# Miniprotein binders against Uncharacterized lipoprotein syc1174_c, part 2

Target 1, 342 residues: Uncharacterized lipoprotein syc1174_c, of Synechococcus sp. (p08452)
Amino acid sequence: CAVGGYAGDALPLARAIASVSDRLITHPNVMNGASLYWPLPNVAYVEGYALDRFAAGDWQLQPVHCNRIGLLLDAAIEPELRIRHQQVAEAAQATLGLSVTAAVITDAPLGVTLRQADSGSTWGTIDRPDSLLRAADQLLKAGCEAIAVIARFPDDPGAIALQDYRQGQGVDPLAGAEAVISHLIVREFQVPCAHAPALQPLPLDASISPRSAAEELGHTFLPCVLAGLSRAPRYRSATESIAESIRPESVDVVIAPETAIGGPGILHWAARGIPILAVAENRSTLDLRPVDLGVPVQHLQTHLEAVGWLAAYKAGLDPAALSPGDRRLSYLNHSVQQATSG
Short names: E, the ipSAE of ESMFold2; O, the ipSAE of OpenDDE; V2, 0.75 times the mean of E and O plus 0.25 times the DockQ between their complexes.

## First folded at step 1 (miniprotein)

Design I1
Fold by ESMFold2-Fast, scan of step 2:
Structure I1 (fold): chain B 342 residues (1-342), chain A 81 residues (1-81)
Amino acid sequence: as target 1 above (342 residues)
Amino acid sequence: SPEELKLLEAMLKFAEELLREAEKKGDPEKIKEALEKVRELAKKIEELLKEGNPDAVERALQELWELLYKAIELAEEARKE
């Protein structure tokens, strides 16, 4: 049994969902620190592009005991900051027992740029994707099985989106660019990949939100990426015969924020006819009724309701049976009976 | 491929039902135009699926969904009024 989740950087939510599922598949960057601060042995971390390929039925997931990780460092990173990241990787090997077996510096600065729309939506671009892919290829040829990317991100101190995020409003403005970086590598090489940004320390802000402080103080950065990648399943073609793999047809339930229900990946799950739990994140004006898609989509107000739904479902119950009120029978042969009279 | 065809079929059925509802309600021509574009793009996606170009299919499916989202938003706005 597998359950997909796209829950943001919320370890408490991942712990709750993992406790009521046989296996939870989730995005690595969404659950930074889960394997470091609170072990979740039934959680499999899968990059976003790979999750979409898995949902489409193109890929299957091969569990691993430990991956040999390659460290890919953006040439744009200043020498002192680069040495710091090198020391973090070495410390992870020494204290966590991880295998970080090779490192490479890109042959050109990657040129990460951040763009923002008036709506506050952010996305990123890379000037040198070819340099990124050449560096990844070198690590894979050296025997690495997963890749951790450290790219130099702009320190733009006047960015409104970054200031809003530090105050606990909106989404991480770096997330879009981070997704592009890992997506490029996963699409080209079909290996686990995750990104951690290289940034100079920001000025002290006494009013910073606890969530943003966790990132800035080093709770959810490179060590978490390395720990997640060490256990990340490998991506294999669905046409391969692999023992002990996780196949898309073994997914029983998908949990996603309402805003993600319109994405192509979620629609692949809908087309398979499995239950989709759409959780209100910000009250969406989009109304995707289950009947409109011809598949079961359950709209829920809270993550706590999703956990309760999963617990009932795992126990072999119709979750609707636990709600007040009588359920009525639907007769499938009304039309046939009416037609017989004519 | 089979899953992508099922997804495309589900999206087309949904778009056709929205178009029929828009016609019955006498909704603005903009909604009908958006849904007709969804149908046209879906045919293009079917052609791309037959060619076996995964990147082109993924981009086209995303474009199809964006048009469908726009049609849904326009329909919701029409319902308010």
Scores: ipSAE 0.000, ipTM 0.218, lowest interface PAE 13.5, mean pLDDT 70
ESMFold2 (binder alone), alone request of step 1: mean pLDDT 72; pTM 0.587

Design L1 (at its last look DockQ between E and O 0.04; V2 from the best seeds 0.00; counts 0 for: pae E 5.0 > 1.5, pTM O .597 < .8, placed apart)
Fold by ESMFold2, look of step 3:
Structure L1 (fold): chain B 342 residues (1-342), chain A 81 residues (1-81)
Amino acid sequence: as target 1 above (342 residues)
Amino acid sequence: SPEELKKLAEEIAKKLAEELGVKVEVYVLVDGNRVFIWIEVDGKEYLIEVEIDPSDPEKLKEEIKKLIEELLKKLKEELEK
């Protein structure tokens, strides 16, 4: 039980899964400083593109105890806000023992756009991905081993979507842009990467949901991103000979939302024959359920059931023994089976 | 151009929302001869990479249309069970 699955959105869930596993591999889902108070030493943050490469068997993961982190700062960040992020990074280095060794300001504003249509759907673009990649290359040439991207997002990117998210409704309007930025860097350079948005401090909201308030407690979003990157495993080609490598063959269990079944990562894990726990979460207003794709998964209703399943598995138990129902032996001899079952 | 990129992202989001009847999120990134399209529908994420022919930028739009139609077909099949 050395390696865990795809989960990683909420700190209480990640902490519960980590307590019953040797290692949890998950996406970076850091939005505030709250994770700074509850470090999870056996959690490995792996960016989504890299996680797909790992699942496919193209990449292996090299554990580290400390990465030299480079800061990639969007030229669009106002000088006052940039200094604030510089100070936070230096404070995190001083108080958490992180290594933040270089910083680069992009040669052009990245131009993150985020819009919301009347239907409530959102769309966005990034104007200067070339400037992003040039800045990343400079950091890598300077010896950085992981990249934290700080990009300027619109302060009012579809205010209804942001307000809905702060009230615990709707989706995170920043997640798409963050995913595209990190995917591009990881695809191009094969290095750990995570994103901390640069926003002005958000106004007080007496009706803010507690989960959204936890994201706003930090002065910026940067400290937890840095903590996660400091120990993020490095990505290596599967053909390299690496001592102490984490390989896909060492993954014991994959946990994924039921709606994610059928994705390319899940298919790779299914082909390896390990348990896949499909957890029912929210259904859309349309109640989209996957058609049976022939993937052998264990369907669970809640993440709590997934934690229990994993705990039983780690204890050497058959997790089916914890569910209601009798389990009877089946004889390989057909005539004996018929005589004893009558 | 940036304006064409924003128009493309808007058109993709509108078409997906209309055909699927649900809210979607779409982000588009262009770097040189590569186009990345990130799409989220009901908790499922899709990342599509398209390499453009530098001699024919309109061929890019045709290839993207093909990929979006393929995605729509898959998503509609999942909706119909």
Scores: ipSAE 0.108, ipTM 0.608, lowest interface PAE 5.0, mean pLDDT 70
Fold by ESMFold2-Fast, scan of step 2:
Parts: sequence; structure tokens; C-alpha cells
Structure L1 (fold): chain B 342 residues (1-342), chain A 81 residues (1-81)
Amino acid sequence: as target 1 above (342 residues)
Amino acid sequence: SPEELKKLAEEIAKKLAEELGVKVEVYVLVDGNRVFIWIEVDGKEYLIEVEIDPSDPEKLKEEIKKLIEELLKKLKEELEK
């Protein structure tokens, strides 16, 4: 079992890793990037907070055949946009055979706010998390087993940050708010959850990056979220006796960008003695030094090298054996030196 | 209050960006007596959760400030290596 994909949309990477692993556990953002066009049956769709709880040994993952999904709609969404999302969910039922069994509109606008600071950084808040949680509770009481959240996001969340992202620089300025929304529900209810923002279309930009264009043209959309949630493993306490489950002890390798190595989730994997493959990021703005985690960290320059490392490891090879040069035998005791004292 | 949380989120984002010289993303929400702060700095994600006294908003500000200062110290120490 491999864990990876902490950052960004990376379906080609997920496809490569899935091909050399028995199972890949990855963040929704990886699979929401056009996964409907390329099915990956051995990939598990696990939200970021749940990945941290799994790594910590607090939760185990219960595989499912199909989840009944609840659709949670922000009251702030205009009627026309709300109807369009409703139609998308109904279309997913009709054409993909998904089970979207209930919908609820929050009892108050959630009030997602995203702004830009003088420094060019972004910040935001959610005014009514209580309304979000009441809506989620209603869906769960109606028998839903996973929750898809659609929140109304500001149409211009930060002019400079949004412009940078559209031109292929930086991260999605909406990602933080999306993460917090799903984290809140997962922490409170311990059920699979993922978010798709409700936004008005942006003006045409002929120079937009391909990744941003994919999102704006519908390659990353609500049906991908619904498909992912339909097979997302359920989160169960590690203390429960579950007949079939994925336990953190079954994880063999973790793949993460170098910038994520100091994060809580990676730290838990390191504490378990799991090999960590740290892949360099070309767009890093910080030169942070890796912390000494007391476990082997493999610093790699490309994702292709990570795939090669995994293939060797899965085949039962010591990946170090594929490096140039011969290794020397190391003695744990000094009995050889003691035995030669005459 | 929601207005106080918006000001706090902006101050956190500005302070971290100025001290580290990079763009940051900060999201803050309150659920009952719990406050969640999500921070992303150059791909690294941090989620901070604190308990608050609803009757004492000044204590909330002080607790969050202490947590942010600890995070900033840790990031600066990594940069010095």
C-alpha cells in the first residue's frame, strides 16, 4: 500500500504509481482532476484530515462497494447555479449509476470569504460552520454514508493569487477553504467528504495554463467528486473489529513533495518507520532544509525516479542495489576485531 | 465574532508572509468553542485546532498568537539549517 498525492491535481502521477502498487491511497484533489476519463480501481479516495488520522493510527479504512452520497448545497448559491448542480448529481445517477440519495440546502448562507492581504497572500473565513454541520447531520440521519459539499465561493477570491494560478504559478487560492470545509465535516462525523466550489465562469483568457483550463472547461468537476465518494473507504476507529479493513500498518511507502516533509501526516508515517520518497518541487519559493526524521528519506528529483524506486521496492529489490558502485558489508558487532586479537 | 476572525486571519497571513518572504494561505473558522486554522506555506499544510472561551475573546487572540509564533519559530529554524 502506498500513500501519495498531498498536493495538486496529478492524475498522470496517480496512474503511474497505481500501476506499480497494490493500492494507492491519495487525496481527492488528485483524482478529481479528470479521473472519470481513466478509471483506477486500486486507488482509494481519502480526504486530507482522514489521511492524517489514518497515519496517526487513530483510524482504519473500511473498503466499500458503494456509498450512498448526500449532496449538501450552500444556501448562498443562486437558484440557477443550484439547479445546475442538482442536474449534475441527477445526471451522475442516470449515466454513472451512482447513489445520490438525499440533498439538503443549508439553513443559512455559509459565508465563505476569501481576500488578499497587502503582501499578496490570501486569507479567508467561513461565517456559518454551524449551518454546514447541521446540514451534514441531516444527510447522515437520512442514511447517507458520504457527503459532497457545494459551497458558494467568491467569484474573485484574490486578483493577484487567482491570476498567478491561471497562468500556472502558485496554488489554487480556493484550496484552503475547500480543505477546511471537508476537514470540519470529517472531524465531526468521521465520514468521507469532498467539496466542489460553486463559481461563476471567469472571462476567457487565451494564455491560461492547461491545468487551470481543465478546471474551467469541466475536466475537474462534481461528477469526479461523486464518483470518488461512491467508492471512498469509510473511516472507522482503529479500536473497532472490522472484518475487512486497511490499517496504517499495511502502508509500505509514502510519496510526498519535499515541501510537505515537515507536515503532520508525513511526520506520523516517519515515526512508523515507513520509507518516505521526497520529490523535489520546481516552483518552491522557500529553501527549507529537511528535518531529521530518524527514518530513511529518499530525496528524488523527479516523479519518474519515484515510480522507478517503487517498482524496485515492490519487486523485492533493495533500490540502493540499482545505484552505481558496490556496497560494503557492515558489522553490527566488533567480534571480528575481537577474534583477531592474538 | 465573524468580523474579529476575518481581521485575525488577515493579520496571520500578512505576518507570516512578511516574516518568511513568501505567499501564504490562511483559513480560519469557529465551530462552537473550537477554532480551526488552516495554513499553507510553500506546499506545507498545517491545521491548528484550539479550544476557546466564548466569554473571553482576548484569551482566544492570545492563544492563537502563541501557536502562530511557535509555527513561525519552527519554520525559521528550518530555514537556518
Scores: ipSAE 0.310, ipTM 0.720, lowest interface PAE 2.8, mean pLDDT 77
Fold by OpenDDE base, look of step 3:
Structure L1 (fold): chain B 342 residues (1-342), chain A 81 residues (1-81)
Amino acid sequence: as target 1 above (342 residues)
Amino acid sequence: SPEELKKLAEEIAKKLAEELGVKVEVYVLVDGNRVFIWIEVDGKEYLIEVEIDPSDPEKLKEEIKKLIEELLKKLKEELEK
């Protein structure tokens, strides 16, 4: 049983789902807890663009023992901050046994910019996607199999948005620009990619949300990125014959926020007739009603209900058997004539 | 819908192409509440990310439009250099 996870940014949820599934396929954001990572052997760390290509049936996922990871460093990173990231990578090799095989500095500053619209929506741009792609190509030519990108982000991505996020409110102002970077590399090269922003250390804030606190425990997100990429499945074209590959047909269940029901990835799963668990408590901004999918969606209130549903399903049960009520067998060819006791 | 976003992106590309006098190709990826718009202009690729507030599709359209206008402005400034 493979579970497709579009569920929100909760490592605890991923751990719970992974415990009641044979395999969890999930987005990096679900697994990335900055300095707090938890390696799960049955979790496939798959970038968002790759998840969409997988759902569409264009790509298949090849499980690996390990990947040779290349470090892609933005030229805009200050020398001291670059050394810190290098030290993290070297520590990951020495302590975690990860294969970080090469590093490249971009030939130009990537020029990450973060903007906030009047709506509160955040967007990211990179000025030099060409430099990003050239650096990735160099790493791949050197035999790297996955790319860890470290781009220099603005230290003050709008004081209000960052402050709101640090208080456990709003949206991660960095998440957009991060996704852009990883999606670009995955689209271009069809390789596992994840991003860790290079930021100056934030001042200690005792009021930080426990959910956001994991991001401030370290000077970099690189440890969790390297851990995820080290065993990330490789992406192969669906037409290739790959032994023991993960294909869309092997996905048994998809979990998504109720509000994310109607996204392209979910639509692909719906079109495949895969059961979708829509969880109400996960506030995504998308208010798409399940009625629009044309497929049965199981509406659940909590992630705990989703885990319970999966546990029942894995046990070979109809999850509805755990709900109160009598189910009567219906005959296709006989109306149960109530024997009128005359 | 993803199709509507794609159509919007194509309209944007057309508008950009008309205003810049160059070939513009647009690719749109929707990842959850995030929309990624790759814009290739004269062999240069630009990437815009927009967070979707699905509660207000018109607002999203306006936001995308504003972002594109900002991009256009940036592109014009770069082309004038």
Scores: ipSAE 0.081, ipTM 0.560, lowest interface PAE 2.3, mean pLDDT 76
ESMFold2 (binder alone), alone request of step 1: mean pLDDT 73; pTM 0.655
ESMFold2 (binder alone), look of step 3: mean pLDDT 73; pTM 0.648

Design M1 (at its last look DockQ between E and O 0.05; V2 from the best seeds 0.00; counts 0 for: pae E 15.7 > 1.5, pTM E .509 < .8, other shape alone 3.624 > 2.5, unsure alone 66.567 < 70, SAP 72.504 > 70, placed apart)
Fold by OpenDDE base, look of step 10:
Structure M1 (fold): chain B 342 residues (1-342), chain A 92 residues (1-92)
Amino acid sequence: as target 1 above (342 residues)
Amino acid sequence: SPEELKELARKIAEELAKELGVEVKVYVLVDGNKVFIWIEVDGKTYLIEVEVRGDEVRVRIEIDPSDPEKLKEEIEKLIKELLEKLKEELEK
């Protein structure tokens, strides 16, 4: 059973799901815990754009033993901060045995900007996508098979959104700009890519949410990004004949936050008739419910219920058999007379 | 100008957010006369490519034809309406 995971909360959830599945396919954001990473042998680390192309049936996933990782550094990164990232990559080679084979500095500053609209919507922009793509091309020509990007993000400690996020409230204000960077590379080159922002160390905040605390334990997210990319499946066209590839037809179940059910990847899975488990525990204030989209979804309240559902499914059980209640057989051609309990 | 394209992207995103009644995160990439708009709606990212060629605005939405027709039609309709509105605003 392959389980597709979209934008789950945390590494603990991925670990739980991976324990009750043959394989978990999941987004980097689920696995990324900055300095806290856990290697899971049956987890496929797949970028979000690639997940959507996989769901669409355009791409297939090729499992690998390892990837040669290229390090792509934004020219906007201060020399001292760049050296820290280099040291992390070198440490990952020495300590984790990862293959970081080349590094490139962009020929121009990438110009990542974060803006908040009056509506509260967060905007990420990149000024020099051309420079990003040129740097990626150089790494790929050097024989890299996956790309780790480090872009310089604005140090705005005054951003209400960042403070709220550090308090375990709101949404990661960086996540969207990170997605743009990784999506652009994946779209253009069809290679595994993940991003780690280059930020100045934040002041110690004792009030930080335990969920966000992992992000502050290190100077960079690069360790978990490199760990994920080291074994990330490669992306191939669905038309290619590849032995032992992961195809959409091998996906048995999709788990997503209830809020994510309207997304293109989920719609593709729904169109394929794949069971979708919508977990409500991370309800954002979004007014659009999966029901409003006509997507056949099983609604679950907690991640524990999702893990239990998967365990039952893997055991060949109808998960409803673990729920209290009598299930009566319905006849297609006979009206079941409700036995009036007299 | 890149700034005008970014502003166009912002307007598209705001109208999409309004019409969808959802919090929309918008990420904009300007590449020459192309604007790539990633819209995160309900935790899912949609890519809208807007190409401006003189007075012609081309919009491509990466919606798979396998998407439920209703949602596809609604999104396509919404984008067409937004494009028409944007065209009308640019002509003013």
Scores: ipSAE 0.000, ipTM 0.260, lowest interface PAE 11.7, mean pLDDT 73
Fold by ESMFold2, look of step 10:
Structure M1 (fold): chain B 342 residues (1-342), chain A 92 residues (1-92)
Amino acid sequence: as target 1 above (342 residues)
Amino acid sequence: SPEELKELARKIAEELAKELGVEVKVYVLVDGNKVFIWIEVDGKTYLIEVEVRGDEVRVRIEIDPSDPEKLKEEIEKLIKELLEKLKEELEK
């Protein structure tokens, strides 16, 4: 269910899916558009590690009305950028009614670096994951229920890769490091977590694609992260008895990029017999596509087809009926008999 | 079984943590004749796929060439040990 190659790229899709679903469980990167925001009351904002634990049946999701959010700031952030991020958090409290109750600066620079493998996939590294986890622990001890991480990322993750991304080509060069940061916190503490990288504003480029512009509109997409974390469900062990919890048994459809079909989370959903829609428009950093896993997958070319599939499914009809062409019956016994046109 | 997979993941995490001197998390998933191993170490994530086809075992992994050579060596050693254990289980 993770979708996104651009900031804000999947928000119209998420809105469309939410309009034809009782509930949508999705990754923060699908919902983030820097300073753009559109409230969706039936959307559950869930970090990728937690999505995997949910798919595996290890965790259930406890809906909440509001989380107390802790702000975790990288010591490497320049004082001016840090003040601007503080102002965003304070503005979110004042204008959106969010609860941002504590802030911590890490005891060492986190040392975020970016790498790109020969296969085109992106890796991110953090030199001081211990400092990250100590800061998260302080926020949790102060009573915070969700953590927003602001880490200092390199301003130019790769001159050619950055230029391609700004023109609507290629992949987000930050994706690998963003996933690692949130995974570490969610795995260690089992709390909602999302990341908003700290970057200096990029130079003006008249030819920038509109989707890439969403990441460049303000200093940060922290407001979207805070809004999503405020309503993010809490992660609970699947063995606990929780009223009104979201359990993996209640998932009707999974939507994923075509390149992610071989991933462990998708295999868990397939084992439950849940329809899996593979959309070609999305790409993943994992390359498991060539492996024949025997997973029953619906291959779709566009996000519109995924929305249509869901609308048909909710209406109680076979979504294949919306595809062009006629479906023909086949006899179970091979008989020498052909249809006549005379 | 799920309990055997949890024990395997725990053993792998302990071995890697000892050899690398850092905390390591490992997840193992079996689907038919394939085993997926997810390894998270020092903030990096690796996916290892092992496929058993009759007498043949295939291993697929992406390793960043810039990663420390010690990490690459330990991952290769772990893969060989895993393959030996899988072969032993298959003879039963």
Scores: ipSAE 0.000, ipTM 0.160, lowest interface PAE 15.7, mean pLDDT 67
Fold by ESMFold2-Fast, scan of step 2:
Structure M1 (fold): chain B 342 residues (1-342), chain A 92 residues (1-92)
Amino acid sequence: as target 1 above (342 residues)
Amino acid sequence: SPEELKELARKIAEELAKELGVEVKVYVLVDGNKVFIWIEVDGKTYLIEVEVRGDEVRVRIEIDPSDPEKLKEEIEKLIKELLEKLKEELEK
């Protein structure tokens, strides 16, 4: 989504929503790892594929005290850069108190490639997903409960999409391929997973957008991934009986940008009859129009209105009661006082 | 070959983007005896999973029936084209 396009782009919104919620479940891209810099104890990190399974009623979320994290390193990463990632994981253990209990290097380079069509459509591919899955399986057999993946991505600093993103336009061109990596592991093993790319340093750009600068200067790097995974809820089948869980039936409201209405998760939430708040201010930079599926939603202009809506809802108020204008009683059987002229 | 499948996916994504006026992304992964094809259009994801077991080929397709008719028709067309190409590659 648009709000998840930049590191910290959604953190003020997430902080505001978290303050008026018992619990906020969000995609990692919504906060882009910025939660390392601001504690939000009632916010749960859930990977995209897992969010879709949760919305569909297939999975439930098991809160955890602390996950034992496995570090999965792409064999394509140069030895010097790989040592740097080892140092980062050890530093996170020493300074943040995280549990990174095992590391594995894939038995073959993963071969991540990014492709762009003439139309501007993008897609990512992995040459050796079998190697990725074998490494993940090894970490899980060693007792790890969540997996942090570091894959070697192409640098390509001259690409138009990357330059647009650095100037504050468009969305992260790596996000699609990153999602595929985590989706593959989550789909196969049903465990929390997050990815941080291994890239060579990008060239200095004095005109870089502050949001992109925040990302390049550390907000989305390995420590944020590890911090998020340390408290990420585990994914359990909805048919299992577990001591404590968050079930899709307990979700009260969904907030999404207008351009995301029509996604698979949104349709499942709509079918459950919960309010869907569509925020216009949160539209994609690409200005994609929402698909008209006939789903009833609450259309809001700003994030501030969404926060106000949630505060009213949590207080047991009809949010419409706080909007200007007189509310009139409607009679199901025609009444002289309220009847519309025939 | 995997590269030919990726090229077909690219051409199909380009055509769908033109016809629907929205951004389309296609991802293809080969994992042993399984092939995963994700089609993402306007924030919606459609998945085709193909699994080869001995002399059996199993195909699973996820399509949301609530999608607008035009979108469903184009996606079904793309899925059929991808499946036919995949069958050709598997038979080789």
Scores: ipSAE 0.000, ipTM 0.231, lowest interface PAE 15.2, mean pLDDT 71
ESMFold2 (binder alone), alone request of step 1: mean pLDDT 66; pTM 0.576
ESMFold2 (binder alone), look of step 10: mean pLDDT 67; pTM 0.577

Design V1
Amino acid sequence: SPEELAKELLEKAKEALKKGEEVTVEVEIDGKKVTVTIKADSPEEALKLLEEALKKIEEETGDPELVELVRKAIEEAKKL
ESMFold2 (binder alone), alone request of step 1: mean pLDDT 64; pTM 0.473

## First folded at step 2 (miniprotein)

Design A5
Fold by ESMFold2-Fast, scan of step 2:
Structure A5 (fold): chain B 342 residues (1-342), chain A 81 residues (1-81)
Amino acid sequence: as target 1 above (342 residues)
Amino acid sequence: SPDQIERLLDKAFQLLARVWDLQRSGDKETADRLLQELFNLLYQAIDLAERGDEDAVRRAQELLNQADRLLQEAVDRFRSE
């Protein structure tokens, strides 16, 4: 997954797209590097469930100058590792000027476990979602406006999927479990939320993909999450009258990896008639007609083509006009007079 | 009209393909019943649209609207569960 699963891959893409768009709305995984290492003022840091509600037309996004962040720590985190996360949050306040105004430790270990479907998809379960939500509620009552969650993840979350990801293949096996944690909080409280896993370092692998190595060497990448949350737009009902809000009808295009086509989030945008640019990931793309797939997408081979498509669209061009081939007229009345071949 | 029937059939096949994709990539345990109901509505709408008379086309449009609402519910359920 180029956008969302591979943070190292996602930042160059986010920078390129941000340079040719008035505003880019993207997932925390894509933004984590940009939030700390390469600030992008026209990019909005929005959690996955909130993106789905936004796409559905239920929510709108309210830009903010700064959020007061609450730090939520899983009771399952070992004392030494927990202290390290506290020090990281305090360092972010001191060196980045972020407002991390309260911290809470859950009243029970969250019990995060990872599962794998027969299809190879991975997702997480939490034994104590009640404890997670009580901790979040405490932070919100203390005046926090966004929540950073640190949950203790298994140190070996799926050997085959993890090995593939470490070699530059497939998706991050932790991504699904991370989504479940933030999803629960966003669904219940409608506040910006992002997660950073607490886990022990993996064994050294000299052959590891540079993109995977970047993530693994920052296994407690909390400052990026805190920086992103500090400016994350707030979630408001689409029925509210809010000045300067970002509404789903303002979205011109969706750019997604081919592996995400058919996923819940993309289906909302398809239903709204928004063009979907599907970018190939580790495979040759096959151009499929809408009748063959039923999803109205533009299949592209590279991210460079997606950037070019967006630049053309913003300039008022039909992106297809930039292809070498000639486009012929289609006559609507021609089909009416011809017998259907059966 | 022929154009209206073609548009309804195109919409029905688009929704059907999205349901197949959702079934392949989604959590089957949490959405099986909603997905099965959606498949049934889409198959009925396709059958009615192919008949082509005014009453059938109107009923197909009603079923496609119902299927679209149910698809949104199924997508929401995948996200929530």
Scores: ipSAE 0.000, ipTM 0.111, lowest interface PAE 20.5, mean pLDDT 71

Design A5a (from A5 with F13W W20L F39W)
Fold by ESMFold2-Fast, scan of step 2:
Structure A5a (fold): chain B 342 residues (1-342), chain A 81 residues (1-81)
Amino acid sequence: as target 1 above (342 residues)
Amino acid sequence: SPDQIERLLDKAWQLLARVLDLQRSGDKETADRLLQELWNLLYQAIDLAERGDEDAVRRAQELLNQADRLLQEAVDRFRSE
């Protein structure tokens, strides 16, 4: 999977959180590469744009038993590599019982490029979004209910960003372009969508991080994308009356890395008064002053603390009561409260 | 870093202006590509700014709103073609 496909890191966290929640909504970079190795019945795969629409109250999620999946293949993929992806989809049907009912090759190469700023920041673009959308439209007209996209990404094992990622130092340089691809399809067609990059195999590197090795050795590959899409909930207007839907009003808490706080989806959850658990990436930041964005955020240092917070909340406890600090009564009469030593 | 965030936001503003110019001139495919680049830069700027720059977050969010409107125009153009 192109978007943060660390099976070892993502799945243990997802399992822990899922065990203390009635339902966990997540996106491809948490489960995509690991859903085949440890299925979680109460976890729902939702693409990023769809999560933002869900948070905004525009969409609701309809659980499904099975989706018919369409395979969208970038015309830029070389014939041999394209046949390999076809064989993977056919193998998933044969060995996992998935329904991949149609495939389309785009009518033009999508033109995926990866760029790097002088600062080392990376981003991606595609030249032919029109071709992407026409191919998706063909699959939907053929009766597909979810779309798996395979776009040809440039091979660049020597790029600094890719080498940093392989050594565990940075973000996946492919993630930005992959997110844009699925975002475009979900925005236009309102169907589940996930992506997997088509790449030539990278050279063996005995020193790469275990997380990157998991991705390169196939823990995060097309069959996992197809498995996730087969059970992905459908996106429906919030105005529709659907008996067994997941509505934004039923969300109790949001967990996000501190670096993601302030994005559109998070702001919608904050506006609803939903507790937001902002998890720090490094425990050594305990002494850093939290930035106040005017939203109700609970700053936590570890994922273990987030799991504990959820367990307390689910049990009907005020999780703040389990914090290290003492809780004191608040008097409505300020004169009484001020008389007490502070 | 603050310099990195400012650099990303400056580039995002320049890309927004370029996208608008290209749409007006009729080079819509280039406009769509740069619009996607704009989205990526804004998400990167927000991600970096979340750790300590409320002003940068606010500016990036406003640019995201503008980019979202332009993305809808690109989608509508696909329907027309």
Scores: ipSAE 0.000, ipTM 0.297, lowest interface PAE 13.1, mean pLDDT 72

